# Designs tried in a protein design chat: miniprotein binders against q6w4x9r395to579. Part 122

Target 1, 185 residues: q6w4x9r395to579
Amino acid sequence: GHCSLEGGSFVTTFDARPYRFHGTCTYILLQSPQLPEDGALMAVYDKSGVSHSETSLVAVVYLSRQDKIVISQDEVVTNNGEAKWLPYKTRNITVFRQTSTHLQMATSFGLELVVQLRPIFQAYVTVGPQFRGQTRGLCGNFNGDTTDDFTTSMGIAEGTASLFVDSWRAGNCPAALERETDPCS
Key: E = the ipSAE of ESMFold2; O = the ipSAE of OpenDDE; V2 = 0.75 times the mean of E and O plus 0.25 times the DockQ between their complexes.

## First folded at step 11 (miniprotein)

Design ec13 (at its last fold request DockQ between E and O 0.74; V2 from the best seeds 0.77)
Fold by ESMFold2, fold request of step 13:
Formats: C-alpha cells, structure tokens, sequence
Structure ec13 (fold): chain B 185 residues (1-185), chain A 82 residues (1-82)
C-alpha cells in the first residue's frame, strides 16, 4: 500500500483516494497495531505563505515508546532530540540518504518512508500487505474501499476531508474552519 | 456502556502538571471523554469517563502527545473499569 504527501497539502491514501486540506498542526498520518511499541507516523504541517490555504509539510515523525525520529525540512534527522549522522540504525529502523535529494527510512516491520527534501518537501509511505485493513490516520484505513477512507479518530466515516483531517490532530491546534475565517491566523 | 479510567503522573511539578492537563483537556474534548483532575504534592490524578472506544483512543493519543511534546512525564494506568 502507498500513501503520499505532496505539494500544497495534497494527500493520496493507501486506497488511492486523493484529497487536500488546509491546516497547521501535527497529524497522525498512520497508526496500526502492526507498528511496534504503540508506534505512529506523524506529519507536521506549517504555514507556507500569507493565506490559510498556503500550508506545506515541514517534517515527518516516527514515534513509539522507544523512538522519536524526526526528518525535517531543514534536512536534519534527530532521534529523541539529538542530531544523527546518516546512515542511522536502530534495532528495527535504518535511515539513510537515498540520493542527494531523498532520504529513506526502512524498517523491519513493513513500513518504508521516502522523503523528498528538494525541490519541495514531500513524503511517500509504503506499507506491506500485513497492514491491510489495519491502518488509521490521514493515509486512510487501507481496506480497498475509498468510500470510508475519511474515517475519523472516533470511527465515523465523513464525506469530506476537513472533519476527517481535524480529528487526526496531535496538537492543541484550531480546527481548519476556524483558520479559514481569519486569513492572517 | 461507560468505561472509567484512572491515570496518574508522579513526581511532576505544577508547571509540568499544567502542560499535561492542557493536552488531556484538548484530547478529552475531541474524543467525547469527561475528565477530572486532582494535583497534590507532585502527583496528578486524572479520572476519565467515556465509551470503551473513546477511552482506548483517548489513552493512546494522550500517550503519543506526551511522548512528542513533553519530557520527564510518565503515564501510569491505575484502573480501567466498565
């Protein structure tokens, strides 16, 4: 399964459902019992211009009881706040420079992340077949049915992206609708 | 049905407790979970009530946010009761 975070806040889910959102927060991108130690992959979005519709990806985070790996737009990779030289390896995770513009995080548990650093910071998530029907977050539920990919953190299928995305916030951030009423917020 | 969750944070300052409470209030509101706090002598106790699904997600996302946003804070699950 493939999920992508591209350009001006575009997402394509594991079930190939595309959507766009406008928010400034950290979001749960992927959560699954297949990730060890209560792990989650998170995406950090920030304002990239004057209007609320100008937001972009600035970091991708893998977080678990043992790991806090941050791959950021400034090309620094940290674990638990400490900068790491690449290639960087733990028991289950290897982060390495794939090309001059791309970093890769490979894991033993079926998750792969490729981060494009330039010209635009983008992320590509790949999961093995063991994840089918067992994912939650911005990348959808990976059940082969696009009609319920917008399932919120409370298990409610939404017809639009905004309520779905807001439910996956991992930060004390205003809902996207609040930001749309004030272009400078 | 209703699940009751009691969690505790030990040996934390009032400043740390305030940050924990801010995270927990936000996640409780988002998840439809009712919470009550008591801070006394370095111990923050939280009583949470909600559906089984809401409590499970609440505990998970609180744990994630604590790991992401704070240092030196450990969540202890004391009691889960339906």
Amino acid sequence: as target 1 above (185 residues)
Amino acid sequence: STTRLRIEFRDISEEQAKKVEEIIRFEAEKSGVDVEFEYHDGRLTVEARGSPYAIEWFLYIVRIRLWWELEGVTIYVIKVES
Scores: ipSAE 0.769, ipTM 0.894, lowest interface PAE 0.9, mean pLDDT 88
Fold by ESMFold2-Fast, scan of step 11:
Structure ec13 (fold): chain B 185 residues (1-185), chain A 82 residues (1-82)
Amino acid sequence: as target 1 above (185 residues)
Amino acid sequence: STTRLRIEFRDISEEQAKKVEEIIRFEAEKSGVDVEFEYHDGRLTVEARGSPYAIEWFLYIVRIRLWWELEGVTIYVIKVES
């Protein structure tokens, strides 16, 4: 399945449900028992564009007991606070430059991340079939049903994105505001 | 049913303890978990109570936030009872 973070504030879940939000926080994108060592994929959002109070993706993080891999919009890759030259390889993870504008994080456990650096910082998450029905976070539950894609960290299905997004905060951050998806924009 | 969780942090400064308490209070409120704190002589003890589902998520997210935000802080799980 595929989950995308595009256009600054758009998210499309593994079950293809699109939504938008306004928020400045680190959020859990993906948590699953399939991730080793209590790992999580996270997204950092911050303010962009003064006039519209828009927020956008500024970094993607893979965090576990052993690793703190940060891929930021300034094109720096760090692990546990230290900048790394690409290609960077650990036992189960390799980060490399896929194209002049894209980085890829490949793993041995069925997770792949592609980050577009230019012209707009965006992320694309791919998970193997072993993750089906085993995911939670902003990318949804990957169960083939879009009606419960806004399942919160407490297991409650919400009708709107704002409460869903807030449940996945990984920071002492203010509540996110829901933003309508405009089918013509 | 109610799950009770006791966790401990050792050899931490008062400044570190205040930051840990801030994280735990925020996550406890968000998860519907009740928490009580005791800090003495470099040791912070936390007693948490909630549903089994809430305590499992609470412990996970607290661990993730500690790894993300703090250096040199280790969480010890002392007791879990349901």
Scores: ipSAE 0.717, ipTM 0.871, lowest interface PAE 0.9, mean pLDDT 87
Fold by OpenDDE base, fold request of step 13:
Structure ec13 (fold): chain B 185 residues (1-185), chain A 82 residues (1-82)
Amino acid sequence: as target 1 above (185 residues)
Amino acid sequence: STTRLRIEFRDISEEQAKKVEEIIRFEAEKSGVDVEFEYHDGRLTVEARGSPYAIEWFLYIVRIRLWWELEGVTIYVIKVES
């Protein structure tokens, strides 16, 4: 499964459903029992302009009982809040520079993350087949059905992205705005 | 069915407890979970009630949001199903 966060406010789920939202919060991108130590991948969005529609991805966070890794445009910060030299390696996770503009987080448990730092901060999430039907968050449920991708944290399928996105907030933040658009348009 | 959840935070300051309460109230509202709080002498007790599904997610999201934010605080979780 492949999930992408592109263009500042566009998301394509594991089931290839595209949508757009505008929010300034931390969101659960991927949560699954397949992630060890209660792990979750999160996306941090912030205001990039003066209007409510000017929002962009500013960081990706992997959080578990054992690890805290924050990838932003400028640095990789870990558990103790220190910026780390790359490559950074833990027991199951390695963060390294893939190209001059891309970082990669590789894991031993079937999660891969590629982050484009410039010119636009974007993220690409890949999960193995063992995650099929066992994911939740902004990247959807990875079950091959796009019609139920907007399932909230409470297991309710929504027709639009607004309540879906808001349900996955991992901070005390205001509600987001949504527009169902093709990120490749 | 309804699940009762008790979370105890020990060795927690009053300032920390206020922050925890704000986070938990937010998540409780999102999950349709009823919560009650009691703080006394460095201990914060949270009682939560809801469906098994709601409580499961509520507990997860609270943990993930607080795990790295409460240095020196010990957290105890008790679940009672009915």
Scores: ipSAE 0.789, ipTM 0.909, lowest interface PAE 0.6, mean pLDDT 93
ESMFold2, look of step 12: ipSAE 0.597; ipTM 0.819
ESMFold2 (binder alone), look of step 12: mean pLDDT 82; pTM 0.818
OpenDDE base, look of step 12: ipSAE 0.393; ipTM 0.738
ESMFold2, fold request of step 13: ipSAE 0.744, 0.646; ipTM 0.884, 0.848
ESMFold2 (binder alone), fold request of step 13: mean pLDDT 82, 88, 87; pTM 0.811, 0.875, 0.870
OpenDDE base, fold request of step 13: ipSAE 0.783, 0.767; ipTM 0.903, 0.901

Design ec14 (also named ed26)
Fold by ESMFold2-Fast, scan of step 14:
Structure ec14 (fold): chain B 185 residues (1-185), chain A 82 residues (1-82)
Amino acid sequence: as target 1 above (185 residues)
Amino acid sequence: STTRLRIEFRDISEEQAKKVEEIIRFEAEKSGVDVEFEYHDGRLTVEARGSPWAIEWFLYIVRIRLWWELEGVTIYVIKVES
């Protein structure tokens, strides 16, 4: 399955449900029993550095008991706070430059991340079939049903993106907002 | 049903204990988990009570936030009782 974080504030879930995101926090993008060492893929959003976007993706994080891998829009890759030169390899994870504008994180456990650095920071998550019905977070539950893609961290299916997104916050940050973004009206 | 969780943080400073407590209070309220704290001799003890599902998520998200936000803090799970 495929999940995308595009255009600064848009997300498409593994079940292909699109939604828009407004927030300035770290959020759990993907959690699953299939991730080793209590791992999680996380997305960091901040005030937008691009014209007319209120908030945008600024970093993607893979966090586990062993690793704290941060890939930022500044083209810096760190693990546990230490900057790493590419290609960077751990026992189960390799981060490398696939093109001049794209980084790839390949894993041995069925997760792949591709990050577009330029012109706009974007992320693309691919998971193998073993993850079907086994995921939770901003990328949805990967069960083939879009009507429950806004399932919160407490297992409640919401009708709106804002409550869903707020439930996946991994930080003591302000609540995400749905806002009108046309300042010229 | 109710699950009870006891966790400890050892050899932590008062500043670290304050930040851990802040994280735990925030996540406990969000998850519907009741928490009690005791700090003595560099050791912070947390007693948590909630449904099995709430305690499972609470422990996971607290662990994730500690790994993300704090250095040199280790969570010790002392007891889980349902």
Scores: ipSAE 0.560, ipTM 0.816, lowest interface PAE 1.6, mean pLDDT 84
ESMFold2-Fast, scan of step 11: ipSAE 0.449; ipTM 0.774

Design ec15
Fold by OpenDDE base, second read of step 12:
Structure ec15 (fold): chain B 185 residues (1-185), chain A 82 residues (1-82)
Amino acid sequence: as target 1 above (185 residues)
Amino acid sequence: STTRLRIEFRDISEEQAKKVEEIIRFEAERSGVDVEFEYHDGRLTVEARGSPEAIEWFLYIVRIRLWWELEGVTIYVIKVES
């Protein structure tokens, strides 16, 4: 399964359902029992302009019982608040420079993350087949059915992205907005 | 107290040195660290001055930001506290 965070406010789920939102919070992208140590992948969005429609991804966070790995738009990688030199390796996670514009987080448990640093900060999440039907979050449930991708954290299927996205907030933040925006933002 | 940090890049091309200087200068400004540069015959020397905390953070950020820019380049770091 492939999930993408692109263009500042666009998401494509594991089931290939595209949607957009504008929010300035940390959201759970991926939670699954297949992730060890209660692991979860999160996305941090912030305001990138003066209008409410000007939001963008600013960091990706992998959080587990043992690690809090943050990849930020400033090309800084931290674990548990400490800056780390690349390539950085834990017991089952490696963060390294993939290309001149891309960082990669590779894992031993079927999760891959590619982060594009320039010209737009974007993220691409790949999970193995063992994750099928066992994912939740903004990346969806990876069950081959796009119609139920907007399932909230409480297990309720929503018809719009706004309520769906809001249910996956990891903090107390303003409600996400679903509005038409410039595709370049 | 003030800490002086000296970073020496060896076997670095002039083009690479220019990139490094741009990156370091940017980070130095953000970190409140004063920096000076000298390039000569494949060697770039950076002198940085600031508080111990600022210098440590500066060094971490610089190393992270330059990792992929410095293929084939040898880096030496010297810290002097005064």
Scores: ipSAE 0.006, ipTM 0.164, lowest interface PAE 10.2, mean pLDDT 88
Fold by ESMFold2-Fast, scan of step 11:
Structure ec15 (fold): chain B 185 residues (1-185), chain A 82 residues (1-82)
Amino acid sequence: as target 1 above (185 residues)
Amino acid sequence: STTRLRIEFRDISEEQAKKVEEIIRFEAERSGVDVEFEYHDGRLTVEARGSPEAIEWFLYIVRIRLWWELEGVTIYVIKVES
């Protein structure tokens, strides 16, 4: 299954449900018992341009008991706070430059991440069939049914993206649900 | 049914303990978990109570946020009972 983070804040889930949100936080993209050592794939969003109404992807993070791999829009790759030369290899994960504009993180556990660095920072997540029906987070539940793709961290299926997205915050961040009254303030 | 979770943090400063407490309070409220804190001599103890499902998510998200946001803080799971 394929999940994409494109155009700043546009997301397409593993079951092909598209949505958009505005939020400044770290969010859980993917949590699954198929990820080793309590791992999670996360996305960092921050304000873009001069307008505070726009947010964009600024980093993708793979976090586990052993690893804190951060791939940021400034083309820096770190693990546990240390900058790494590419290709960077661990026991189960390899990060390498796929093209002049793309980095890839390949894993031994059925997760693959491709990050587009230029002209716009974007991410593409691929998971193997072992993840079917066993995913949670912004990328959805990968069960073949788009009607429950907005299932929150507490197991509640929402009809709107904002409540769903807010449930996957990994930070003490403001809720995306609140209306912005002045986008330049 | 109610699950009770006791977790502990060791050799942390009062400043680190306040940061841990802030994360835990935020996640407890979101998960519907009740928490109580005790800090003495560099040790922070947390008692958490909630449904089995709420405690499972709470422990997971707290661990993720501690790994992401704080340096030198280790979570020790002392007891889980339902």
Scores: ipSAE 0.672, ipTM 0.844, lowest interface PAE 1.1, mean pLDDT 85

Design ec16
Fold by ESMFold2-Fast, scan of step 11:
Structure ec16 (fold): chain B 185 residues (1-185), chain A 82 residues (1-82)
Amino acid sequence: as target 1 above (185 residues)
Amino acid sequence: STTRLRIEFRDISEEQAKKVEEIIRFEAEESGVDVEFEYHDGRLTVEARGSPEAIEWFLYIVRIRLWWELEGVTIYVIKVES
């Protein structure tokens, strides 16, 4: 299955349901018991510099008990806070430059990530058939039914993308607030 | 059996510590984990207690939920089976 994060804030789920959202936070893209060491894939969105989009993808994170791999729009790859030279290889994960504008993260457990760095930061997630019906997050549940692709972190199927997206926030950010924030205190 | 967990956050501001406490308290209630907090001199200490399975899930979710707030913060985790 394929999930894409394109054009600032457009997402297409593993079951091919497209949606758009407006948010500036870290979101869970993919959680699954098929990911080793309690792994999860996450996306970081921040305010967009382009006039047709209010938010844009700025980093993708793979987090597990062993690794915190961050691939940022600034073309920096870190693991556990340390910058890494490419190709970077761990026991089960390899990050390398596929082309002058694309990085790839290949894994031994059926997950593949391709990140476009230029001209627009975008991500493409591929998972093997063992993930069918066993995914949670912004990329959907991969069960072949698009009507429940907006299943929240509480297990409720929503009719709108906004409640679905807000339920998968991984960071401590204001809900759906893209404007200038008021300082507290 | 009961697992005890100590999480220490270093170089954390008072504002960050309050946000971390809010998230941890919510996740602890959902996971069936008992938590206690102490903040002193840029250090937040969290003492957690629960079943091994509850503590393991709690720690995983806390790591995921706090990723954004924990940039620049050093985390120490100690698990003790008792």
Scores: ipSAE 0.000, ipTM 0.192, lowest interface PAE 10.9, mean pLDDT 74

Design ec17
Fold by ESMFold2-Fast, scan of step 11:
Structure ec17 (fold): chain B 185 residues (1-185), chain A 82 residues (1-82)
Amino acid sequence: as target 1 above (185 residues)
Amino acid sequence: STTRLRIEFRDISEEQAKKVEEIIRFEAEMSGVDVEFEYHDGRLTVEARGSPEAIEWFLYIVRIRLWWELEGVTIYVIKVES
């Protein structure tokens, strides 16, 4: 199955349900028991540079007990806070430049991520059949039924995107990439 | 039905413990989980109580936020009882 994050604020789930949202936090895009070492794919959104009423994707993160891979719109790839030159390889993950405008993260566990760097930062997630019915997060539950794609982190199926998106928040606004301590959060 | 969760952090400074407590209190409130803290000699113990669904999400989101936002903090013990 495939899930896309396009045009700054558009998401299409694994079951092909499209929706729009305007958030400025880090969100869980995909979590599954099929991901090794308690892995999760996350998306970081912030306000658009040209419009404060619109948000856009600024980074995609793969986080596990072993790895904290960040691919950002500034074309920097880090793992555990250290910048990496491409191709970057671990035992189970390879990040490489697919084209002059696209990076790819390939894995041994059935997850593939393609990131478009320009003209607009966008992400495309592909998962193998072993993930069917075993995903949760912004990309939906991959069960073949679009009516329950807005299943919240508490297991409640919503009819609208707003409560669904907020339930998958994995940080406070503004986005974690700014890394500034807020003493009175 | 009520689930109980115990988390222990070791070799954690007072400053780190305060940050962990802030994250945990926030996520507990958002998840409808009741939480209690005990800090002694570099060890932070957290006891949480809530529904099975609330505890599952709470534990998951706390671990994700700790890995994403904090440096040098390790979870040593996780015990879940229902």
Scores: ipSAE 0.227, ipTM 0.657, lowest interface PAE 3.8, mean pLDDT 80

Design ec18
Fold by ESMFold2-Fast, scan of step 11:
Structure ec18 (fold): chain B 185 residues (1-185), chain A 82 residues (1-82)
Amino acid sequence: as target 1 above (185 residues)
Amino acid sequence: STTRLRIEFRDISEEQAKKVEEIIRFEAEWSGVDVEFEYHDGRLTVEARGSPEAIEWFLYIVRIRLWWELEGVTIYVIKVES
């Protein structure tokens, strides 16, 4: 399954549900028992000066008991606070430059992340079939049904994106503002 | 059923304990978990009560937030009863 973070505030879930929000916080994109060592994939949003988006994705984080890998818009990759030269390899994770404008994080556990650095910072998450029906977070539950993609951290299916997004905050931040759900233009 | 969870933070400053308490109170309210705090002599103890599912999510998100927002804080977790 594929989940995307595009254009500052647009998200498309693993079940292909598009939505948008406006927020400045760290959010959980993906939590699953398939991720080792209590792993989670997270996205950091901050204020931007772009006329079409008032907030933008500034970093993607893979956090577990062993690793805190941060890939930032500034093209810096760190793990546990230390800057790393690419390709960077651990036992289960490799971060490398896929193209002049894209970085890739490949894993041994069925998660793949591609980050576009230029001209706009964007992220693309791919998970293997073992994740089907076993994901939670902004990328949805990957169960083949879009009607419950706004399932909050409390397990409640919401009708609006704003309560859903706010439930997945990983910081004590202001509430995100709901934006109208738009199809890809 | 109701699960009880005891979390302990050792060698923690009063300033760090206040930040931990803030994070835990927020996540407990969101998760539907009841919490009680006790701070004494560099040790913060948290007693949490809720459904097994609520306690599991609460513990997961608290760990994520503490690892993201605070450095050098060690979590000791004890399940008391389910």
Scores: ipSAE 0.130, ipTM 0.578, lowest interface PAE 5.2, mean pLDDT 79

Design ec19
Fold by ESMFold2-Fast, scan of step 11:
Structure ec19 (fold): chain B 185 residues (1-185), chain A 82 residues (1-82)
Amino acid sequence: as target 1 above (185 residues)
Amino acid sequence: STTRLRIEFRDISEEQAKKVEEIIRFQAEKSGVDVEFEYHDGRLTVEARGSPEAIEWFLYIVRIRLWWELEGVTIYVIKVES
């Protein structure tokens, strides 16, 4: 399955449900028992452009008991707070420059992340079939049904993206604005 | 049904304990979990009570926030009873 974070604050879930939100926090993008060592993929959003009411993706984080890998829009890659030269390899994870404008994080456990650095910072998440029906977070539950993609951290299906997104905050930050923009409009 | 969770932190300073309490209080309120704290002699004990689903998510996000926001803080004991 494929999940994308595009255009600053647009998200398309693994079940292909698009939504947009206006929030500035760190959010759980993907959590699954299929990720080793209590792993989680997170997305960091901050204020963007001339208007501070607009939000954009500024970093993607893979966090586990062993790793705290941060890939930022400044093209810096760190693990556990230390800057790394690419290609950077651990036992199960390799981060490398795929093209002049894209970084890739490849793993041995069925997760791949591609980050577009320029002209706009964007991220693309691919998960293997073992993740089907076993994901939680902003990327949805990967169960083949888009009607429950806004399932909160408490297991409640919400009608709005704002409440859904707010439930996946991984920081003490302001709640997302209750403004939903359809990417098809 | 109600699940009870006990978390112990050991060898932490009063300053570290306050930061842990802030994270846990915020997440408990957000998750609908009731929490009680006791700090004595470098040991912080947290007792939490809520539904099994609330406790599971509460514990997961608390671990994520501690790993993301704080260094040098180790959870010594986690005990879950339901």
Scores: ipSAE 0.106, ipTM 0.564, lowest interface PAE 5.8, mean pLDDT 79

Design ec2
Fold by ESMFold2-Fast, scan of step 11:
Structure ec2 (fold): chain B 185 residues (1-185), chain A 82 residues (1-82)
Amino acid sequence: as target 1 above (185 residues)
Amino acid sequence: STTRLRIEFRDISEEQAKKVEEIIRFEAEKSGVDVEFEYHDGRLTVEARGSPEAIEWFLYIVRIRLWWELEGVTITVIKVES
């Protein structure tokens, strides 16, 4: 299955449901029991200066118990906070430059990520058949039915993208940070 | 059905524990999970209760938000059926 993050703020789910959103937080793109060591793929969005105050993808993060791999639009790749030269290889993950403008993260567990660095930072997620019906997050549930692609983190199917997207916020968000520092909010 | 979850943070300072409690309270409220906290001698214990689906999501998001922030802290997780 294929999920894309394109044009700054457009998403197409694994079941091919397109939507757009505006957000300046870190969001869960993909969570699945098929990802080892509690792994997750996340997307960082920030305000875009080009699109008249619209938001755009700034970084993609793969997080597990062993690894925190960040691929930034600034063409910096880090793992657990340390900058890495490409190609970068771990036991299950390899990050390498596929073309002058594209990086690829290949894994041993059926997940592949391609990021376009220029002219616009974009991401493309591919998952194997073992993920069918076992995904959660902005990329949808991969069950072959688009009517429930906006399933929130609470398991509720919404008719609108806004409630769906807000339910998948993970952090690095001004509103979430303010709530964390002001417990009476 | 109800699932219980216990998360224990060892070698955590009082300042780190306050931050963890704020983050966990926020995520628990958002996911519909009930949480209780105990802090004693560098150890923070979190007891969580909710539906199996809510606890699964809660544990997942807590791991994502806190593993980066507290990579020097020992974290132990136990799921309890009830």
Scores: ipSAE 0.005, ipTM 0.276, lowest interface PAE 11.1, mean pLDDT 76

Design ec20
Fold by ESMFold2-Fast, scan of step 11:
Structure ec20 (fold): chain B 185 residues (1-185), chain A 82 residues (1-82)
Amino acid sequence: as target 1 above (185 residues)
Amino acid sequence: STTRLRIEFRDISEEQAKKVEEIIRFAAEKSGVDVEFEYHDGRLTVEARGSPEAIEWFLYIVRIRLWWELEGVTIYVIKVES
């Protein structure tokens, strides 16, 4: 399955449900028991200066008990807070420049990430068939049914993207977005 | 089923403990987990109750918020029961 984060604020889930949201936090894209060491893939969004996007993707993070790999729009790759030269290889993960405008994170556990750096920072997530029906987060549940793709972190299927996206909020939010009433939502 | 989690933060100041409590309350609200706090002698203990899925998301949110906001604070997971 394929999930995409494109055009600054557009998401297409593994079951091909498209949606758009406006947020300036870190969000959980993908969590699954198929990811080792309690791994999760996350997306960082911030305010955009582009006229047709209020917010945009600024970094993608892979977090597990061993690794905190951050790939940012500034073309910097870090693991556990330290900048890394590419290609960067661990036992199960390799980050390398696939083309002049794309970085790839390849893994041994069926997850692939391709990040477009230029002209617009975008991300593409590919998971193997073992992930079918085993995913949670902004990329959906990968069960072949788009009607429940807005399933919140508490297991409630929502009809709109706003409550769904808020439930997968994981941190780095401006103080205003952490208030009970958010005037921007 | 209901999962019970006990976590501990060690060697933290009162200022750090207040910020950790803010993070924990945010995580509990977003995951649907119930939490209780105790602070004593530089140690903050958190007891959390919820479904196994809620506890998993609670922990991820806590780890991410600590990564963004509080450098040098370590989470110790003491006990998980389902």
Scores: ipSAE 0.000, ipTM 0.232, lowest interface PAE 13.0, mean pLDDT 73

Design ec21
Fold by ESMFold2-Fast, scan of step 11:
Structure ec21 (fold): chain B 185 residues (1-185), chain A 82 residues (1-82)
Amino acid sequence: as target 1 above (185 residues)
Amino acid sequence: STTRLRIEFRDISEEQAKKVEELIRFEAEKSGVDVEFEYHDGRLTVEARGSPEAIEWFLYIVRIRLWWELEGVTIYVIKVES
């Protein structure tokens, strides 16, 4: 199945449900028991350059007990806080430049990430059939039914994207940006 | 029914303990989980209470956020009782 993060803040789930949101935080994109070492794929969003009402993808993160791989819009790849030259290989993960404008993270456990660097930072997530019905997060539950794609972290199926997205928030939000959006601060 | 969770951190400074408490209070409120904290001799103990579903998500998101945001902080004990 395929999940995409495009055009700054548009998401299409594994079951092909499209939605958009305006958030400036880190979000759980994909969590599954099929990911080793309690792994999670995460997406970092921040405000777009000229419009405070629009947000855009600024980094994609693969986080586990062993790895903290960050791929940023600045074309920097780090693992556990240290910058890495490409191609970068661990036991189960390889990050490499697929084209002049695309990076790829390939894994041994059925997850593939392709990141477009230019002209707009975008991400494409592919998972193997072993993930069917076993995913949760912004990319949906991959069960072949779009009606429950907005299942929150508490297991509640929502009709709109806003509560769904907020439930998958991981809390890495810049304090300065949060204060600017608060009319009483 | 109610599930109880105990998390213990060791060799943690008062500054690190405050950051852990802030993170855990935020996630507890969001998840509908009740939390209590004790800090003694470099040891921070967290007691959490909530539904099984709330505790499962709370523990997961707390561990993910600790790994992402707070380097040098390790969970030494996790106990879950229902």
Scores: ipSAE 0.127, ipTM 0.599, lowest interface PAE 5.5, mean pLDDT 80

